# VH-VL binders against Crossover junction endodeoxyribonuclease Hjc (hjc): the designs that were tried, part 24

Target 1, 126 residues: Crossover junction endodeoxyribonuclease Hjc (hjc), of Archaeoglobus fulgidus (o28314)
Amino acid sequence: KGTRFERDLLVELWKAGFAAIRVAGSGVSPFPCPDIVAGNGRTYLAIEVKMRKELPLYLSADEVEQLVTFARGFGAEAYVALKLPRKKWRFFPVQMLERTEKNFKIDESVYPLGLEIAEVAGKFFQ
Below, E stands for the ipSAE of ESMFold2; O stands for the ipSAE of OpenDDE; V2 stands for 0.75 times the mean of E and O plus 0.25 times the DockQ between their complexes.

## First folded at step 15 (VH-VL; framework fv_felzartamab)

Design q1 (from n4 with light chain N26K I27L; at its last look DockQ between E and O 0.73; V2 from the best seeds 0.71)
Fold by OpenDDE, look of step 15:
Structure q1 (fold): chain C 126 residues (1-126), chain A 123 residues (1-123), chain B 107 residues (1-107)
Amino acid sequence: as target 1 above (126 residues)
Amino acid sequence: QVQLVESGGGLVQPGGSLRLSCAASGFTFSSYWMNWVRQAPGKGLEWVSEISSDSSYIYYADSVKGRFTISRDNSKNTLYLQMNSLRAEDTAVYYCAREPGYDYDTEGYFDYWGQGTLVTVSS
Amino acid sequence: DIELTQPPSVSVAPGQTARISCSGDKLGEYYVYWYQQKPGQAPVLVIYRDSDRPSGIPERFSGSNSGNTATLTISGTQAEDEADYYCQSYDSSLSAVFGGGTKLTVL
């Protein structure tokens, strides 16, 4: 079911000028592995894909750490891509995530700070 | 081919009730969200109500909330709109429209529309 | 909540480019869809997700979105393009919202 949303995000990334692929077996790999890797020759992205009916979104410290580890090794920027109902995909650099006691979150206060895909691509700045 | 056919429209007095139906064919009805959109004579489009594929999610425009009830019978490939306490401002052509959806999310657009059925509320 | 504003009318000569705007607060958070409606007919989807074109829709139809304004562009406008055009999106309550519509006249 998550596959549908990942495929949706792929389409949006390609439309935005990125070459993007889904990583098969993400979450079960013995190595840090994002859901999607994308690049446009200038910017490279390691993306954890999330979809929720509503906020807040919680992320474990472990999955964020794995994402960062991969991004660092690959030479990519680490992002959480969040899909809410009827809204566009919004991208959150991991540095933007709000720290909780043990984990991370995106709530109503953080969500508006998320980036549009064009901003991630460097085509638009607010 | 995809086909949506509205029926049930007619003349009704203020305060009256009417039930619209939309018969769907040419696609897996139970896999799609469905919507009612109306258009007053000479006016623009106004979204009225939507219902998810399994009826788990239902939404209404504020203008009809508490008076209209959307429902569906997937075994009959039919969408319904029960309209109670009708007002003059409810006078419009009522369209049923298909919306591709998945679980709690949708594509957001209405890709197929019926021909519409006219509802006239007048004394 | 979000309200979509369109110009009531736009006029264009045949072969020229028509542009119809759709503006709304925080519209950038949502996809914009466009519908064409001719007299006595049901609306027809012509653009979805800001800029995607359904099969069967001529290539002269295109959509774009910048900030809180979406634009439907019809290049090389033809007489048959004369119609009402509506933009559509969603508000925070997940209700579909239509613009007021724009009457496109091909002179």
Scores: ipSAE 0.856, ipTM 0.938, lowest interface PAE 0.5, mean pLDDT 95
Fold by ESMFold2, look of step 15:
Structure q1 (fold): chain C 126 residues (1-126), chain A 123 residues (1-123), chain B 107 residues (1-107)
Amino acid sequence: as target 1 above (126 residues)
Amino acid sequence: QVQLVESGGGLVQPGGSLRLSCAASGFTFSSYWMNWVRQAPGKGLEWVSEISSDSSYIYYADSVKGRFTISRDNSKNTLYLQMNSLRAEDTAVYYCAREPGYDYDTEGYFDYWGQGTLVTVSS
Amino acid sequence: DIELTQPPSVSVAPGQTARISCSGDKLGEYYVYWYQQKPGQAPVLVIYRDSDRPSGIPERFSGSNSGNTATLTISGTQAEDEADYYCQSYDSSLSAVFGGGTKLTVL
C-alpha cells in the first residue's frame, strides 16, 4: 500500500531536480531514520512520509524528535510530506507543525501553508 | 488486451429508466476503480460517476446525483449504471473507464476506455 | 475552482509546434491529464501526471503544469494529430473535471 506512494514521491523528487532514495528498513532500524533522504546540491531533506484519507494528521512527539535528530546529524532539513486524495504532495518543515497537548498535528489551518515541491527546492522566479 | 465493452444503451422516454453494463476483461477487475464518463452529441466530456474496487467509495457528478446509481459485480467483471428519471440532457454516449487506484485514493487518470454506448432521451 | 478553461480551437501547419492551454485556479497544485479524441472514437490518454507519456504515445507529445495553467505541447505536428484534446483534473470536492476541449486542426 504505502510503498506505492513512497515510489511516487521519489519520482516527483527526481523530477524536481533532487537525487533521492528510500531508506531501506527505516521502520526496523535501531537508529532514527527518515523514510526518504534527498538532495540537489543546495537543499538537503530528511522526509517522513504520510498518507491520509483526511485531516488532521497527528504525529507523535517521538517520531518528530527522531526525524529532527537524524536531520541535524545528516545536515538536512526535516520535513513531513503529506499526501491527501487526488492532490499533489505537500511539504511541511517540522517547525510548521501545530503542537497539541502531547504531540503534533497538521489540520485544516496548517495544510494550506504547506509547501509545493518547487518551493522546497528553493525555486524563485523573477 | 484490456477490453471494456459497454451495452444497454438505447432510446428512452423522458422520466424513464435504463441500465448500462460494462464488461471487463484482460485485467484484474477487482483491483481497479471504475468510472462512467459521458459525451453529449457535439459536446465535450463530462464525468458522471466513480466506484472504488470494493464499492466502499462511490461518487457522483451533481448533475446525476439522486437519479443515477453506480455499482459493480466483481465476480462477473461487470460495472453498472442504473439511470432513473432520465432527461433530455442525459442524451449522450456513455463510456466506462478504468482508473488505477488503491483503498481510498487513485492515480487520477483513466487509462482505458470502452467504445461507448449511446443513450437517447427523447419523446 | 471547478472550471478548466481551454481555447475552443488551435490551428497549426504540419511540422510546427501546437500548444493547447488548460487554465484553472491553483491548477499547479493538482495533476493534469490529457486525452486525445478522434471523431467517432473513445478518448485516449496521451499525458498523465502533468508530463508523463503512456507507452505508445509519440515523444512529440509533452506536457507542463505551473501556477494556474497546464499546457499540452505537440512538436513536429502531424496530420494524424488532428483531433479534440481534453484536459482533466479534480476540483476541491475531489470530483473529476474536464476542460471544454480544444479542436486541433492541422492545415
Scores: ipSAE 0.543, ipTM 0.837, lowest interface PAE 1.8, mean pLDDT 90
ESMFold2 (binder alone), look of step 15: mean pLDDT 92; pTM 0.939

Design q2 (from n4 with light chain D52E; at its last look DockQ between E and O 0.77; V2 from the best seeds 0.71)
Fold by ESMFold2, look of step 15:
Structure q2 (fold): chain C 126 residues (1-126), chain A 123 residues (1-123), chain B 107 residues (1-107)
Amino acid sequence: as target 1 above (126 residues)
Amino acid sequence: QVQLVESGGGLVQPGGSLRLSCAASGFTFSSYWMNWVRQAPGKGLEWVSEISSDSSYIYYADSVKGRFTISRDNSKNTLYLQMNSLRAEDTAVYYCAREPGYDYDTEGYFDYWGQGTLVTVSS
Amino acid sequence: DIELTQPPSVSVAPGQTARISCSGDNIGEYYVYWYQQKPGQAPVLVIYRDSERPSGIPERFSGSNSGNTATLTISGTQAEDEADYYCQSYDSSLSAVFGGGTKLTVL
C-alpha cells in the first residue's frame, strides 16, 4: 500500500489530538489488522487507508469484515480513510459505505458525506 | 542550493511562436512536478501549466489549451514551454516553479520559483 | 472551474491583525496555499495546507480554511509585511487556480 500516504495521515491524526500508530506490514499479517490504530483516551479508531485517482472506491466484503472484526475485538470504531488527488483526507465509518451486490463502495453520492478529520476529532473530544 | 533559471523570453509578433526553458539544479529534478505561472505587467499571478515528474500527468489552463505545450527532459534537468499562436494577452513574466509531492498526488504548493523571463507579444 | 475571489486591498495599522480572505465554492474540500510577493520579486510561499508555515516564515502568519472561505491572518503586522498576497488552490478538474491578489498596506 501507499506507505507515504499512511505517514501523511498519521501527521494529520496527531495534529487533530489522536495518538496514532501505523501497523507495519498490515497487508501481510495472518490476523485481521487495520492500517492505522488511533485513540484519544476515550475512544479508539481502526482505520483502513485507501488512495485512489478517482471514484468509485470498491472494498471487498472480506476486507470490510476483517476491519470490523478487529475494531470490535479491540474496542475501536471502524473507519475507511480515503485520499483523492489534491483533496483532503475524508473519513467514512463503515456503516456509511454503500453495499453492492457482494461488496462495498464509496461513490460520488457517498463521498460528500465523509467526515473531515476535525469532525472525527471533535466527535470524540466533546 | 535549489535554483531555477528561465530563458527564451523576448519580443514576438502576434501569431508567432516561442519556446521557454527552465534549467534546474540543486535537487533531484526527476522526482518533482514542475509548473509554469505567468504574471502580466501590473496584474496578478495566473497558473499556466503543470507536468508530473515522469510526464504522465499534464494540465493546462483553459486560456492556453491547444496553443501551449509543456514538456521536460529529465536527462538535462530542463522544463520547457512551447508557445504557439501567441496573442497580446500572453504578454507576461513567465516563472517556472517546483512542486513537491509523494506519488501521483502532490503537496499542491510551489516552494521554489525562478526569477522569470519576460515574453512580450506586440506588433 | 472555481474562481478564487480576494479583496483588492487591505490596510492595517502596525501591530494590528490583518485578515485576507479567499473565497471559492467548496474551497474547504481542497487545501489553500498563500504566497507573498514584493515588488520586482518572485512569489514566496508563506502558508501551505491551509495553516502550515514553511521554515523561515514568522509565527505571526497563520491560516484557516472551511466551507467557502480561506483566510490568511497576520497578527502583529509589521512594515515588512507590505506586499501582494495570493491564495492558490485547485478546481474539480485538478487544475491549479490563483486568486486575483490582495495588496496589504501597513499604515
Scores: ipSAE 0.545, ipTM 0.830, lowest interface PAE 1.7, mean pLDDT 90
Fold by OpenDDE, look of step 15:
Structure q2 (fold): chain C 126 residues (1-126), chain A 123 residues (1-123), chain B 107 residues (1-107)
Amino acid sequence: as target 1 above (126 residues)
Amino acid sequence: QVQLVESGGGLVQPGGSLRLSCAASGFTFSSYWMNWVRQAPGKGLEWVSEISSDSSYIYYADSVKGRFTISRDNSKNTLYLQMNSLRAEDTAVYYCAREPGYDYDTEGYFDYWGQGTLVTVSS
Amino acid sequence: DIELTQPPSVSVAPGQTARISCSGDNIGEYYVYWYQQKPGQAPVLVIYRDSERPSGIPERFSGSNSGNTATLTISGTQAEDEADYYCQSYDSSLSAVFGGGTKLTVL
């Protein structure tokens, strides 16, 4: 199920000018590993891919930390990409995630702050 | 070849009932979301209802909610629209339309449409 | 909720570029789709996901979505392109929403 959505996101990233690949075995690797890595020669992304029927989306502190660790080492920006039904992909820098008692979340108040893929690509700032 | 064929349209009095059918062929019917879209004579398109591949998700336009019931029989490759308490404003050509979907999400577009069936509600 | 507004009609000379707008608040959250409908026929999908063309749709058809407005563009408009065009998207209740439609006349 996740594979379909990740493939969809890949198409969107390539359309937005990124070279992007899915990371095989993400989640089972002994090393921090995002679901997708992308770059356009200027901006590099480490992306955790999430799909939900509805909000809120909860993320564990551990998976966020792993994402950040990879991003730091790779020289990429850490993002959570969220797909909701019938909506476009929306991207959330990890810094934008709302902290809960033990974890992170994207709720109805945070979701509108998410970025469009064009914004991530810097198209609105060119 | 994908084919959708609507039937069941006709003349009915206000307050009456009618059941539309849409026979699908040329594709795996059970893998797609299905929709009803109507068009009043000389007017635009109006979405009426949709149903997911396994009928787990159903949505209605406010204008028909409580009066219309969408359903499907995947074993018969058929989509249905039960229309009760019909009103004059329900007069329209009713199209069935295929929507590619997966689980609780869809592509959002209607890639194949039937020829439509005319429903006329009049005294 | 979201309402999609289209101009009732657009006229263009053959060979010229036709542009049909579809405006709506927060239209950027959802993809916009376009349908062509000729008299006595069912609608035909011509653009999906703002700017993608289904197979069989001529390259002169293109779509864009910026701000609160999606646009269907037909370059080098031909007589056969005369039809009604509808934009479609979704509202917050996940209901499909159509624009009012635009009658494109090729002069």
Scores: ipSAE 0.842, ipTM 0.935, lowest interface PAE 0.6, mean pLDDT 95
ESMFold2 (binder alone), look of step 15: mean pLDDT 92; pTM 0.939

Design q3 (from n4 with light chain S93K; at its last look DockQ between E and O 0.76; V2 from the best seeds 0.71)
Fold by OpenDDE, look of step 15:
Structure q3 (fold): chain C 126 residues (1-126), chain A 123 residues (1-123), chain B 107 residues (1-107)
Amino acid sequence: as target 1 above (126 residues)
Amino acid sequence: QVQLVESGGGLVQPGGSLRLSCAASGFTFSSYWMNWVRQAPGKGLEWVSEISSDSSYIYYADSVKGRFTISRDNSKNTLYLQMNSLRAEDTAVYYCAREPGYDYDTEGYFDYWGQGTLVTVSS
Amino acid sequence: DIELTQPPSVSVAPGQTARISCSGDNIGEYYVYWYQQKPGQAPVLVIYRDSDRPSGIPERFSGSNSGNTATLTISGTQAEDEADYYCQSYDSKLSAVFGGGTKLTVL
């Protein structure tokens, strides 16, 4: 299931002008590892891919920290990409995530603040 | 090749009932979401109802909710629309349309349509 | 909820570019799809995901979605392109919504 959504996101990223690859075994890597890495020569992305039937999306502090660690080392911006049913992919800089007691979340108040892929690509500025 | 063939349309009085069928072939029917879309004579397209591949998700337009029932028999590759308490405004060509999907997610578009079947509700 | 607004009609001379708009609030959250319908026929998908073209659809058909408006563009319009065109998307309830349709006349 996850693979299908990641492949879908890859297509969208390439359409938006990014070179993008899926990271095999991202969930079992002994090192911080995103699901997708992308770049367009100007902007570089480390992306955690999430798909849900509905909000809210919860993320563990650990997975966010791992994403940030990789992004920092790689020189990329850390993003959570969220796919909801029949909606376009929406991108959330990790800084935009709402902090919970122990974790992070994207709820109905945060979701509208997410970025479109064109915005992430710098083709559109909100 | 993908083929959708609607049947069951006809003339019915207000308050009457009618059952439409859509026979599918040329693809794995059980892997796709299916929809009914109607078009009143000389008017535009109106989505009526959709059903997921395993019937776990069913939705209706407000205009038909409580009166129409969508269902499917994957063993027969057939989509159904039971229409009760029919009204004059239900008069339309009814199309069945295939929607690519997976689990609770869909591609959102209707890539194949049947030829349609005409339903006329009149006194 | 979300309503998709199309011009009732658009006219274009052969060889010229036709543009059909589809406007709606928050249309950017969802993909826009386009269908062509000729008299007595079922609709045919011509654009999906704003700008993707199904196989078999001529390259002169293209789509875009910016702001609150999606646009179907037909470059080098031909007589055979005369038809009704419908945009489609989804509302907040995730129900499919169609525009009112646009009659494209090739003069």
Scores: ipSAE 0.823, ipTM 0.932, lowest interface PAE 0.6, mean pLDDT 95
Fold by ESMFold2, look of step 15:
Structure q3 (fold): chain C 126 residues (1-126), chain A 123 residues (1-123), chain B 107 residues (1-107)
Amino acid sequence: as target 1 above (126 residues)
Amino acid sequence: QVQLVESGGGLVQPGGSLRLSCAASGFTFSSYWMNWVRQAPGKGLEWVSEISSDSSYIYYADSVKGRFTISRDNSKNTLYLQMNSLRAEDTAVYYCAREPGYDYDTEGYFDYWGQGTLVTVSS
Amino acid sequence: DIELTQPPSVSVAPGQTARISCSGDNIGEYYVYWYQQKPGQAPVLVIYRDSDRPSGIPERFSGSNSGNTATLTISGTQAEDEADYYCQSYDSKLSAVFGGGTKLTVL
């Protein structure tokens, strides 16, 4: 079920000029492991994929740390990709996540700040 | 060979009721979301209602909320629209339309449409 | 809630490019879908997910969607393209919404 939306995200990444693959068995790996890795020769992504019926999305500190650990070792930027019903995918660098007392979230204050895929693929940071 | 056939349209007085049916064949009905879309004579398309494959998610246009009830019977491959408290502005051709989807989200488009059934609300 | 605004009509000469707009607040956050309807017929899907063509739809049909505007483009317009065209998307309450429709005339 979740694999359908992951396949949809892969199609969108390929349309945006990334090469991208799903990481098989990412939830059962003994090592830090994202759901998708992608790259376009300039930008490299380690992506945790989330689907929710509504906001907020909560992420545990351990989940975020594992994503960051993989991204650092791989040479990629750590992102959360979030799909809400009927909306396009939005991308959140882990630095954009809002803190809770011990964990992280994406809520109504953070969601509008999320990047569209074209912004991730080609935007200049100044 | 996807087919959608609407029935149950006709002439009814304001305040009356009708029940529309849409018989589905040529696909696994229980795997798809279903919609009602209407078109007043000489006017554009207006979405009316949507129901998920297992009836867990149901949505209505504001213009029909509280008066219309969408339902489905997957054992009979049939979609229904119960229309109560009918008004003159409900006069339209009513189409049923299929939507690919799963759980709480969909592909978002209506890939097959019936030919419609006419509902006329007049005194 | 959200309204999708289309021009009531567009006219083009055969072989020219037709552009039909569909405007709505932040419509670029959602996918836009386009339907063609000829007189006495049910609508037919011609574009989905902003820009994808179903099998059997000619390559002259294309679409785009960004910001507040989606556009259906028909290049090399032919007489058989004369029809009503509707955009469709979703609002914040997850309800489907249609534009008012555009009559395309090929002169």
Scores: ipSAE 0.557, ipTM 0.839, lowest interface PAE 1.7, mean pLDDT 90
ESMFold2 (binder alone), look of step 15: mean pLDDT 92; pTM 0.936

Design q4 (from n4 with heavy chain S52D; at its last look DockQ between E and O 0.75; V2 from the best seeds 0.70)
Fold by ESMFold2, look of step 15:
Structure q4 (fold): chain C 126 residues (1-126), chain A 123 residues (1-123), chain B 107 residues (1-107)
Amino acid sequence: as target 1 above (126 residues)
Amino acid sequence: QVQLVESGGGLVQPGGSLRLSCAASGFTFSSYWMNWVRQAPGKGLEWVSEIDSDSSYIYYADSVKGRFTISRDNSKNTLYLQMNSLRAEDTAVYYCAREPGYDYDTEGYFDYWGQGTLVTVSS
Amino acid sequence: DIELTQPPSVSVAPGQTARISCSGDNIGEYYVYWYQQKPGQAPVLVIYRDSDRPSGIPERFSGSNSGNTATLTISGTQAEDEADYYCQSYDSSLSAVFGGGTKLTVL
């Protein structure tokens, strides 16, 4: 269920100046729900949290559509946060995802493009 | 109350074998990753191997791959290191160390260490 | 694979700030951990996750990690801080890696 990793990410978001909460029961909701919602007063994030042993990470089109739908309604930017073993979290705006035939992925070509949390926190005010 | 006690060190000829044990107490052994870390006399720390809580994920330093085997017996709260084809460069104090971990990933640090057991490989 | 480089020794006067570096390619992608080892003793964790301090470790110990360098900082260094210090992280093969160690001398 990834509760430990979501707790880990919450700590990192708070250290970076975001207020962040885990969306309890997101898997049982009939409405689009991200795993985490965060904001720092200027930047607002809807985050789908993923952990993988290795690349690639696949995301279904439906999963991405639900995240985008929530983010638009909430006034947030839609992100995927990915944790690989022993590495820090990296953040991918949904526009950065590589399309497959019907779905999306983050592979070795996309992974290096991911943002660190400090970059996400600072991007809005350029 | 966490305790880690290594045993099985000693003097051995090059090419010989030794089996190290680490007896664990004061915590739920089956919930933690376990590690071997060694330190040659007057030298720094060198990570040797780690094993997850149910032996599904096992990693070795390149210097020991194919010669050393890490294992654990959760029913006996014991970590093992089987050391074969020993070389002079394997002479060190061997520590067992506990690592908090979850499935295939870890917190990444060694929060409790044993006293170590000395292995001397000399002809 | 990644090699963590530390200076072999650092000397500091009591009350001054000691800084011990740990350099490695892309070390900022991983967390860095720091251990203190006194003669005849097992190592003791003093910093984890780059900058977090375990319970019982004095607040004068702090850490940072960005780019290719992590740093252990001891402010107001005291005689009892004299020890060997090791950084530890991971390489791309998921192997744990220790730095070579730094002998901190407090004069």
Scores: ipSAE 0.526, ipTM 0.830, lowest interface PAE 1.9, mean pLDDT 90
Fold by OpenDDE, look of step 15:
Structure q4 (fold): chain C 126 residues (1-126), chain A 123 residues (1-123), chain B 107 residues (1-107)
Amino acid sequence: as target 1 above (126 residues)
Amino acid sequence: QVQLVESGGGLVQPGGSLRLSCAASGFTFSSYWMNWVRQAPGKGLEWVSEIDSDSSYIYYADSVKGRFTISRDNSKNTLYLQMNSLRAEDTAVYYCAREPGYDYDTEGYFDYWGQGTLVTVSS
Amino acid sequence: DIELTQPPSVSVAPGQTARISCSGDNIGEYYVYWYQQKPGQAPVLVIYRDSDRPSGIPERFSGSNSGNTATLTISGTQAEDEADYYCQSYDSSLSAVFGGGTKLTVL
């Protein structure tokens, strides 16, 4: 089921000018590994893909740390991409995630702050 | 070949009831969300109601809430719209439209439409 | 809730470019879809996900979405393109919403 959404995101990333690939076995890798890696020659993304019926989205500290670790080593920006029903993909830099007691979340207050794919591509502020 | 065929339209008095049907063929009906969209004579398109693949989610436009009931029979590849307490402003061509979907999400567009069936509410 | 505003009519000469706008607040959260409807016919999807074109739709049809306005563009407009065009999206309740429609006249 997650594969369908990841494939959808790939299409959107390519449309936005990114070269993007899905990482096979990202959930079972012994090394930090995002779901999608993308780049446009200028900006490079390490993306954790999430889809929910509704907010809030909770993320474990571990999966966020793994994403950050990969991003740091690879030279990419770490993002959570969230798909809600009938809404466009929205991208959240990990720095934007709200801290909970032990984990992270995206709730109704954080969601509006998420970026559109064009913004991630730098079309609005570069 | 995807095909949607509406039926059940006709003339009805205000306060009356009518049941529309949409017969689907050429695709796996149970895998798609289905919608009713209407168009008053000489007017624009107005979304009326939607139903997901297994009838777990049903939504209505405010203009028809409490009066219309959408349903489906996947074993018969048929979509229904029960219209009660009909008003003059309900006069329109009623289209059934297919909406590709997956799980709780959809593509959001209506890729196939029926020819429509005319409902006329008049004294 | 979101309201989609379209110009009631647009006129173009054959071969010219037609542009039909669809404006709405927070339209960027949702994809915009476009439908063509000719007299006595059901609507036909011509653009989905802002700018994607279904198979069978001529390349002269294109779509864009920027800010609070989506635009359907028909380059090299032909007589057969004369029709009503509707944009569609979703409101905050995730209910489908249509624009008022635009009658495109090819002069």
Scores: ipSAE 0.842, ipTM 0.937, lowest interface PAE 0.6, mean pLDDT 95
ESMFold2 (binder alone), look of step 15: mean pLDDT 91; pTM 0.937

